# Designs tried in a protein design chat: VHH binders against Probable histidinol-phosphatase. Part 6

Target 1, 306 residues: Probable histidinol-phosphatase, of Schizosaccharomyces pombe (o14059)
Amino acid sequence: MPISSHSHSGQFCLHAQGKLEDVIQEAIQQGFQSFSFTEHTPRDRVEDLYPEELHLQPEDLFKTFDEYVNEARRLKQNYGDQINILIGAETEYIRPESVELLKSLNTKYNLDYFVGSVHHVNSIPIDFSPELWQKALQHVGNNPEQLFIDYFEHQYDLMQRLHPLVIGHFDLICLFAPEDAKEVFKNSKSVWELIQRNIKYAVSYGGIFEINTSAFRKGWKTAYPQQRLLELMVEQGAQLTLSDDSHGPHQVGLNYHLAKSYLDKCGITSLCMIEKGPDGNGTVVKNVTVDNVWSKFVGTNGITNT

## First folded at step 6 (VHH)

Design q50 (from g7 with S106P; framework vhh_6fv0_2)
Fold by ESMFold2-Fast, scan of step 6:
Structure q50 (fold): chain B 306 residues (1-306), chain A 122 residues (1-122)
Amino acid sequence: as target 1 above (306 residues)
Amino acid sequence: QVQLQESGGGLVQPGGSLRLSCAASGFTFSSYYMYWVRQAPEKGLEWVSTINSGGDSTYYKDSVKGRFTVSRDNAKNTLYLQMNSLKPEDAAQYYCAAPYEDYYGPRSWDSRGQGTQVTVSS
């Protein structure tokens, strides 16, 4: 009975595949108990368009998001009796002004929750390519410690002003970091203090951290977050959830067998499931056991648990 | 390993035409969106046109719409930009850009060649 708190479809994300309906049908076939639609939030400036979006205007992103919410609500009505469906969005925090746009989207659509993600540092994408990561590094004077500091300061601003329920792929800034920058990340007292601050802050408002399995398909030996950070989260009493960050039907539940091994290695026995409150009002967090999540689960790799 | 080689630039009078070409190698050209971008002296890089993998969907910067036509020949691994009714404002170094293939698949157009210079004399 697996769960996923973070997903995308090719219908509403240019670098993903498949229709939103195909994604939810795949989750049902795999025996998912809960599955969240969390397409990317729109952006209001031409300069914030991703390279794949250069043929679009900001107005097109808002139209796409509106179409997403309408389709998600249709699918929840049609499939909600078979699987718990949550309708949220993954944030784009490009600049401080981004938060007001995010608040306005929640006012308009009354979303179940946000996955609070930072994909940009000083408005430069850091998870798109190694070349753009290097551009972000150049922007801070080729100082990797400053790049990490700026990333966690942006994350903190987002946390303080939006209180996203789910903290998305906490250490995404490390995805394209070269080995020398990774050593700085590991050894910087300043960076470690910001990491601790952000974890404690999210815990203080009831934020939960996703164990995001997309890191495995990107060549990582762990999910997001890396082991040292996950151990810190556990020590600080952080609540954890599970996400496939799927970008199409073929990625639903992908590498969940690796996630189980990772959770077991770290001694994690409990996860959070997100659902609607009684009478369909409000969004609530429920504790589930790791054993329950993997019970009767047939993953993408055909691995069955009990 | 992605290699892009632009050609076809030159000097033309306002109202003239040029056809730019980009020879691509080092990736499966027929599977990717392709882009034309340009940079005028002391200005930033600006997007000009996009074409999908099959060549049946094209997109253009508003100021070039109706004057420029992007096309591709997947059998020759070549991208083209037909430029008609050229204006002085079109003078720039033109680059063919390919999507970067990484863990997310083909997403970024940050890989580009050395470019071909287009000069329009008024």
Scores: ipSAE 0.005, ipTM 0.235, lowest interface PAE 12.2, mean pLDDT 87

Design q51 (from g7 with S106E; framework vhh_6fv0_2)
Fold by ESMFold2-Fast, scan of step 6:
Structure q51 (fold): chain B 306 residues (1-306), chain A 122 residues (1-122)
Amino acid sequence: as target 1 above (306 residues)
Amino acid sequence: QVQLQESGGGLVQPGGSLRLSCAASGFTFSSYYMYWVRQAPEKGLEWVSTINSGGDSTYYKDSVKGRFTVSRDNAKNTLYLQMNSLKPEDAAQYYCAAPYEDYYGERSWDSRGQGTQVTVSS
């Protein structure tokens, strides 16, 4: 019975496909036991809109998020007896003030949890394109070590101030890094000290790290995080969860056969499943075996073309 | 495989009109917001207009408001841009685009086709 702690739909994400209801129906058809809706949080400044959002105003993002929470709650009522549905959000951390916005969203909507993600360094997107990654690099004086330092400092600020339950795609900063920057990442003592600090801090408040399979569809040989980081997390006693980071029905459970191989290679035998407590109160983290997650799994397991 | 084929460009005098078309295939066109973007010589890509999946909400760059009209025909998988009162500064290669995340995670307007050239001169 598989699980996913991180997902998106084309109804509420402009670079995704399909309705939120189509996504949950696909998860049910594949035999998922737990599936979380985690659409992106809105932003409050025009300068923080992605290129696909240039036709929008910040107020439109807040309206979209409100519509998302309403639809997610309707679907939880209609399908919650067939599958465990959590309603959360994936964070946008653009500047330190972003955290107050995230806290206000949780106060208004009482979300089950956040996937704590950093998609910007010094307010510049680092997961949109190689060109914008290069712009972020130019902003720090063409010093890749400083770009990595800033990324993990932003991640640390988010962790300290929000305590997100799930840590999203930990090493996303490496997605568009050129080979010379990857060598800096590999060899920088300063960067690895920050990585160790951030892992230890998240472990200390009960944060769980997602094994995010979207890295496979993006040409990686591993999920996020890369093997060296996953081994460090295990050494630090970190708890792990599984996420497809699906951007439409066609990506639900995508590459989970590769995730199973990766977990087996790293000796990981247990994962965390997120669920609501008795009577629907509170959010509870439960250990599940890797064997249980893949038990009776059918559907698109092993299909990689989407 | 997303494929977009633009047509309808040409040479026009200032104040003239052109109607651009974009034939889309390889994706569920009716489920996507669609965009017109342009690139003038020695300039980057500039957003021009957006239309939602249903065709009932449209958005425009300030400099083209009142002159350009975007529309779509979901039954024909075709996007249109009606351009009136054309100015020399509108001269550019015009592309239709959908928000796209490739298999490597890059988000771009690069799923666009070859574009269609709009020239505004005497």
Scores: ipSAE 0.029, ipTM 0.437, lowest interface PAE 5.7, mean pLDDT 88

Design q52 (from g7 with R107K; framework vhh_6fv0_2)
Fold by ESMFold2-Fast, scan of step 6:
Structure q52 (fold): chain B 306 residues (1-306), chain A 122 residues (1-122)
Amino acid sequence: as target 1 above (306 residues)
Amino acid sequence: QVQLQESGGGLVQPGGSLRLSCAASGFTFSSYYMYWVRQAPEKGLEWVSTINSGGDSTYYKDSVKGRFTVSRDNAKNTLYLQMNSLKPEDAAQYYCAAPYEDYYGSKSWDSRGQGTQVTVSS
């Protein structure tokens, strides 16, 4: 009975595909026990629009988010008896002031939780393209160590001020890193001290780290986070959850067979499932076994019958 | 691997027209949104137009609305941009952009190849 704590649809995300209802129907067909809707939070400045969003204004992003929450609540009413549905959002931390926007969204919508993600370093996107990753590197004087330091400092600021329940794709900054930058990441004492600080801090407030399988479809041999980081998280007593970071029905549960192999290799036997509290108030975390998560999963993304 | 080959650029007088083409391969073209983006000298990459997978929804940068038309032929895996009433401000290298080489939805759409240059003589 699989779970996913992080997902998107083409109805509310321009780089994704399909309707939100098609995504949840696919999760039900695959036997998911729990599935979270976590569309991107809106941005309040024109300069923070992605290239694909330049036909939009910030007001359009807020309208889209409002439509997302309304549709998600309709789907939870219609399908919530068949599958555990959580309604949250994936954060956009572009600048320190972003956190006040995130707090205001939670006040307005009473979201179940946030996936606390950092997709920008010094307001420059680092997971959009290799070209933009290089621009982020140039911004810090072509110093990869400083880019990694800034990334984990932004992540720490987000953690301290928002306490997101789920820590999104912890090492996303490595996605477009060339081999020489990856060596800096592996060998920098300063970077690894910040990594340890951030893991310890999240553990201290009850934050859980996602095993995010989108890394596999992007050519990684592991999920996010990479094995050395996952081992550190386990050593520090971190709780873990599972996420497909699906961008359409065709990606629901994608590469979960690779995730199972990765978890088995690392000796991980339990994961966290997110649900509403017993009285219907608040969001709670419960432990599930890895064996239980995979017990009814066929491992097929049945969108195309070829 | 995603492969995109742009063509149709050239030198044109203000008020002239050009039709750009992009031949796509290496992914299921008919299943994805496609984009036209441009980069003028000493400027960053600018989004110009978006078309959905079916070709029935289109979006445009305000400065090109009414002048540019994006279209696609899914049977030929080809994306088009019809540019009318060209202005000096439209001079740029034009790229088509597709889902990144992982062939799945992500923030990573990317311009491939060298693009096609549009020059509007003043």
Scores: ipSAE 0.000, ipTM 0.250, lowest interface PAE 12.8, mean pLDDT 86

Design q53 (from g7 with S108D; framework vhh_6fv0_2)
Fold by ESMFold2-Fast, scan of step 6:
Structure q53 (fold): chain B 306 residues (1-306), chain A 122 residues (1-122)
Amino acid sequence: as target 1 above (306 residues)
Amino acid sequence: QVQLQESGGGLVQPGGSLRLSCAASGFTFSSYYMYWVRQAPEKGLEWVSTINSGGDSTYYKDSVKGRFTVSRDNAKNTLYLQMNSLKPEDAAQYYCAAPYEDYYGSRDWDSRGQGTQVTVSS
């Protein structure tokens, strides 16, 4: 009975596919026991629009998010008896002021939780293209160590001020890092100390790290986070959850058999599932076994070649 | 998996016209917003135009408004860019793009074809 703590649909995300209802129907068909809707949070400045959004105004993003929450609540009413549905959002942390917008969204919508993600360093996108990653590097004087430092400082600010329940794709900054920058990431004591600090801090407030399988479809040999970081998380007593970060019904549970192999290789036998508390009050985290998550997995995405 | 093949570029005099085409395959073309982006020598990739899935809403970079027209034929899985009154500043490699998160790529402009060259010279 698989789980996913992070997902998107083409109805509310310009680089995704399909209706939100198609996504949840696919999760039900595959035998998911829990599935979270976590569409991107809106942004309040024109300069923070992605290239695919340049035809929009910030007001359009807020309208889209409102429509998302309304549709998600309708689907939870209609399908909640068949699958555990959580309604959250994936954060956009572009600048320190972004956190106040995120807090106001939670005040307005009373979301179940946030996936705390950083997709920008110094307001420059780092997961959009290699070209924009290079611009982010240029912004810090072509110093990859400084780019990594700034990324983890942004992540730390987000953690301290928002306490997101799920920490999204921890090492996303490495997606477009060239080999020489990856070498700096691996060998920098300063970067490693920030990584340790951030993991310890999230653990201290009950933050959960996602094993995000979208890395596999992006050509990675592991999920986010890479093995060295996952081993550190385990050593630090971090709690882990599972996410497909699906961008349409065709990606629900995608590469979960690779995730199972990765978890097994790292000796991980327990994951966290998110649900609503008794009487529908509050958001609760409970442990599930890796064996239970893959047990009765109806879809082929979870097959491990017995 | 997503395949995009641009054509129609060439050499044109200032004030001339070209029509670019993009043949799409490997995805449900009619369900996607489509984009034209360009890259001039020694410059970054820049957005030029957007068209919605139905073809009834179009958007343009300010410098090309009134000169360029984007359109699509969903029955033929083809995207078009009609370029009129071409200026030297329009000289670039032109790409069509789908904002699609792929198995092996990043999102957005990474789902672009190999491009077609537009040269504006007297």
Scores: ipSAE 0.017, ipTM 0.467, lowest interface PAE 7.2, mean pLDDT 88

Design q54 (from g7 with S108E; framework vhh_6fv0_2)
Fold by ESMFold2-Fast, scan of step 6:
Structure q54 (fold): chain B 306 residues (1-306), chain A 122 residues (1-122)
Amino acid sequence: as target 1 above (306 residues)
Amino acid sequence: QVQLQESGGGLVQPGGSLRLSCAASGFTFSSYYMYWVRQAPEKGLEWVSTINSGGDSTYYKDSVKGRFTVSRDNAKNTLYLQMNSLKPEDAAQYYCAAPYEDYYGSREWDSRGQGTQVTVSS
């Protein structure tokens, strides 16, 4: 039975496609047992709007998030007997003050969990384009080691202050890194020590790391995280979950056949599934075998059982 | 491959009207928000208007509200900008854009087309 702990729809994300209901219907059709809605958290500054959001004000992002939670709850009421639906959000950690906004959102909406993601270093987007990645690099004096250090320090601050249940695409900072920067990432003792610290810290509070398959559609040979980091997570006893990070119905379960191969290669035999406790109380993390995740998977974007 | 082809620009006098068109191909046009942006000489790109996938929600830069109307025809994969009561300040190269994510994950605004020139002069 497939699972996804991280997803988006075009109804609430401008660079995604389709209605939230279309996304959940596609997950049901493909035989998903668990699927989480995790639309992006709003931002409170004009400076933090992405280029596709230039027509909006921060107030519009809060209105959109409110509409998202209402629609997600309606869909959970209507489809919750067919599929385990969690209602969460993917964080936007742009600056240290972002954490207080995230805490206020959880107080207001009582979300099932956060996918703790960092998409900015020193308030500059690092997953939008190679050009903005270079701008982020220029901000730290064209020192890629410092850019990686700042990224993992932001991630650590988010982890310490929010304790997000799911750690989103751990090594996203590498998406637009040129080859010379990737060599720094690989060889820096300072960066490796921060990576170890952050993994150990998340494990200590019960955080689980997503195996995020969106990396495959972006040209990667692995999911997030890359193999060396995944091996470190396993060595440190980290719990893992599976995410498609879908941006529309057409991406539900996308490249899960590649994820299965990757997990097999790395010797991963168990994943975590997130669900609500009995009578809808609390959030529960349940271990499932990797083989069971794929036992009834069908669909154009997945593995058909034999 | 995403392709956007703008047309309909030209020279008009102040107070005149123009209708811009953008023919889209290479993606599921009906599923995307669409944007009109413009660039005047020696200025950066400036957002003008946005329309949602279904065409029932529209947004405008304050200086063009009440004068410009964005619309779309999903059956024809075409985006439109009706420009009325044109002012000299509206003179610019006009581009349509979609928030398309390429194969490598880039979401750059530079998925815009070649543009169409609007000149407002007596």
Scores: ipSAE 0.216, ipTM 0.609, lowest interface PAE 4.2, mean pLDDT 88

Design q55 (from g7 with S108A; framework vhh_6fv0_2)
Fold by ESMFold2-Fast, scan of step 6:
Structure q55 (fold): chain B 306 residues (1-306), chain A 122 residues (1-122)
Amino acid sequence: as target 1 above (306 residues)
Amino acid sequence: QVQLQESGGGLVQPGGSLRLSCAASGFTFSSYYMYWVRQAPEKGLEWVSTINSGGDSTYYKDSVKGRFTVSRDNAKNTLYLQMNSLKPEDAAQYYCAAPYEDYYGSRAWDSRGQGTQVTVSS
């Protein structure tokens, strides 16, 4: 029975599609045992609006997030008997002050958890386009080692101040990296030390790392994180979860058959599932077998050869 | 899945007008916000205009306000951009865009057609 710890809908994300209710109905149809709603957190500055949001004010993002939480709670009441539903959010860490905004959202909404994601380095988007990735590189003097250092320092600041339960797509910074930059990522001792520090730190507070299958639909041969990093996480005793990072009903469980192959190749037999504690109190993490996650999985996304 | 086909571009003198069209298929057009974006030589992709699903709310880049008008015909699955008082700075490849993640790594305006070229010169 599959799980997803990270998802979006077109109802609350302008670059996604479908209603939140359509997304959860698709997860139920595919036999998911657990599914988390994790829409993007709002931003409080005009300069942090995405291009599709330029017709909005920051106050509109807060209203949209409020409507998201209300709809998610309605759906949990209506469908919670059929599937384990968690209500969280995916972080936007644009600047250090972003963390105070994230804390205030949790105080107001009492979210089940955060997916702790970094989509910007020095406030410049690094997963939007190759052109913006190059702009982020130019900002640090065309030094790819410094760009990687800044990314993992932002991730570390987020980890230390927020303690997000799920670490989102750990190596997203590599999405648009050209071959020369990938070589620096692979061979830099400084970058490798920061990667080790961040993994050890997250493990120390009970953070879990998502195996995020959106990398496959973006042309990667692995999920996030890439194999070398996944092997390091296992060596460091890290706990792992599974996420489709779906952007609509059509992406629920997308490429999970590729994720199964990747987990099998790396010798991973156990994953974590996120649940509410007894009587709905707190958020708890439980171990599940990879075999259990793929049992009774309906549809082509999780299907293996006979 | 999402397919967008732009038309209506051409060469026009400063102060002239053009009407762009975008034929959409592969999704429920009437349920989505739609966008016009443009890319000038040596520049990045720029947002120009937004229209909501019902066609009753429209938004514009500051430099085109009062000159451009976006509209849609949901029965025909077609988006339009009426461009008046064209300036040399408006010369660009114009794209119709949908809020759908279907190409490599983009977070916005994922589906675009081939575009239609607008040239403004004397």
Scores: ipSAE 0.006, ipTM 0.372, lowest interface PAE 11.1, mean pLDDT 87

Design q57 (from g7 with S108P; framework vhh_6fv0_2)
Fold by ESMFold2-Fast, scan of step 6:
Structure q57 (fold): chain B 306 residues (1-306), chain A 122 residues (1-122)
Amino acid sequence: as target 1 above (306 residues)
Amino acid sequence: QVQLQESGGGLVQPGGSLRLSCAASGFTFSSYYMYWVRQAPEKGLEWVSTINSGGDSTYYKDSVKGRFTVSRDNAKNTLYLQMNSLKPEDAAQYYCAAPYEDYYGSRPWDSRGQGTQVTVSS
């Protein structure tokens, strides 16, 4: 019975597909026991709009988020007896001031949790295109070590000030890194020390690292995080969860078959499932076995894992 | 499976008009914002216009405001772009687009169809 702690729909994410209701119906059809809605948080500046949002004003993003929370709550009422539904959001950390916006959203909506994600370094998107990744590199003087340092410092600031329950795609900064930058990432003692610091810090407040399968559809041989980082997390006693980071019904559970192989290779037998506490109060974490997560799993795109 | 089929392009003189159509299938068309985007040779993909799911809110690139009108017919699953007072600078391959499936590795608004070519010359 699979789980996903991170998902999007085309109804509330302009680069995704399908209604939020179509996404949850697909999760139910595949036998998911738990599924979290985690649409992107709004941004308060025009310069932080993504290219597909050029027609919008920041105020429109807040309206869209309000509509998301309302629809998610309606769907939880209608489908919550069939599947555990959590209502959260994926953070946009663009600048230090972003955290106060995130805190205000939680005060207003009382979200179940945040997926703490960093998609920008020094306010420049690093997961949109190779061209923008290169622009982010130029901003730090063409020094890839400094770009990685800034990424993990932003992640640390987010962790310290928000304590997001789920740490989103830990090593996303590597998505568009060219081979020479990947070698710097692998061999930099400074970068590795920041990685260790951030993992230990998240563990200290009960943070959970997602195994995010979207890396597979982007051409990676592993989920996020890459194997070396996952092995470090295991060594540090980190708690792990599973996420499809789906961008529509067709991506629900996508490549979970590959994720199972990756978890087995790394000796991981337990994952965390997020749910509401007794009487619907608070957000709680419980351990589930990897065998339970893959039990009676029906794969997406007509593929069945029996 | 999302399918988008654009049509209505052609050759016009400066100041002429064209009406583009986009037939949509494989998704609940009436639930989505829809977009017109264009790409001229050796230029990047440019956003042109947006229409909300209900058709009552429209948005335009500044250079086409007052000349282009986007509309939709949800009963027919069809999106339209009425282009008036065409300029040489408007010459491009035009695509209708739904929100893109994979943002992180792809240009936003990549068309599921082949697009329709608009040429403006004497």
Scores: ipSAE 0.005, ipTM 0.325, lowest interface PAE 10.2, mean pLDDT 87

Design q58 (from g7 with W109Y; framework vhh_6fv0_2)
Fold by ESMFold2-Fast, scan of step 6:
Structure q58 (fold): chain B 306 residues (1-306), chain A 122 residues (1-122)
Amino acid sequence: as target 1 above (306 residues)
Amino acid sequence: QVQLQESGGGLVQPGGSLRLSCAASGFTFSSYYMYWVRQAPEKGLEWVSTINSGGDSTYYKDSVKGRFTVSRDNAKNTLYLQMNSLKPEDAAQYYCAAPYEDYYGSRSYDSRGQGTQVTVSS
C-alpha cells in the first residue's frame, strides 16, 4: 500500500504530463493508500518565471493555482473514499519576500501542507539545467562552497518562517553539480554544519523529510537525499516520508522498488504517512512500517517505458 | 519519439487569414501544453501562443491578441492556429512545440517540427 507526499500533473505543470484525475486514478490502480497533490506555488514577479514560463505573466500563475485547488477539491470529493487524498503545494522560495506570498496562499486556500522546496539560489534556478546551475555558480564568484551555503541558508529561512510539514528533496542543489563541486559539498565543514543545523531545526518543529524517488529517474543511485545525508537524518531522529515527485500518471510509484532497496540498505523500517484528522479537520502524521508501504503493492509504473 | 508536423502556411495579402495545423504523434498529445512559436528571417525565435492540455486555457503574445486563436482537437492529435487580419510583421516560419524533460532532469519546452512558412505581401 504505497504512499506519495509530493506529485505534479501536466494539467498544472508545463513540464509534466496528464490530467490531475489521471494521476489519482493511476495511484488508486497501483494500490496507494495515500497520495498528495502538491502543484507548484505561483510567483509574483516576471523575473521569477522559469524559461518555459516566459510567455506567461505572474497573474496567469495565480489563475492556474486557483484552478488547481478547485480541481483537487473536486477529485478529493469524488475519490477520497478510495484513497487518502491531501491537497497541498510545493513551495517556490526565490527570495525572502516569497514566504509572505506562501503564507497568503495558505490563508486563502487553507492547504493541508506545504512541501518546502528551494529551486533557486539568489533567484537563479538550480534544478532547470546545467547551464543555469553554472549561472548560479558565477553569481557567487565561481565559488561552489558559497553556492551550497546560500542554498542551505535559503532553506533555513523557509523552514524558520513557514514551518513546511514536508522538506522537499533536501539536496536538490547537487542535481547539476559537476564533480569538483560535489567534492566541495562532501568536504566542506561549513556546508556540513549548515546541513546539521537545518535537519535539527526541521526535527524541532515536527518537519518530516521526503525520500524523493525522482532522483533515480535523473540518473542518481539513491533517492533524495543522498546516503550520507539520510544517515545523518536517521542519527538526528528525523521522521521520513516517501514521495515519487511524479510528473504524470506514467511516473506514479516510479522506481519505488529502488527506494525499497535504498531504505533497506540504510536500515530504515518506518515512514510517515500524512492524513486528515478526525472529522476531516487538521493534518495528522502517523507512522507506517516500510513493510506495510510495500505490502500488496501491485507494481512500479514507468520502468518498462522509460 | 515526439514528432510534430506543421502545415497550412502560404502567401496571403495584408488583412487576410490562414489556419495552421500541427499533427502530433509519438506521445500522449492530450496530456501536454502546446505552443506556437515563430521565427522571422534573420530574427530569433518568438513565442506566439500557448494552449493547455484540455484546451480551456489560452495565452497570446500581445501583438496577436484578438487576431489569432489557438485551439486543439485531442481526438485527432492536432493543434491549430487561426490567424486573422494578418500583418506584414506576422510573416515568419511557424512551429509548434511541446515541453519535455530529458533523462538527466534537464528541462526544455522545445520539441519542434520542420515548421510552415507564412508570407504576408501583395
Scores: ipSAE 0.014, ipTM 0.411, lowest interface PAE 7.0, mean pLDDT 88

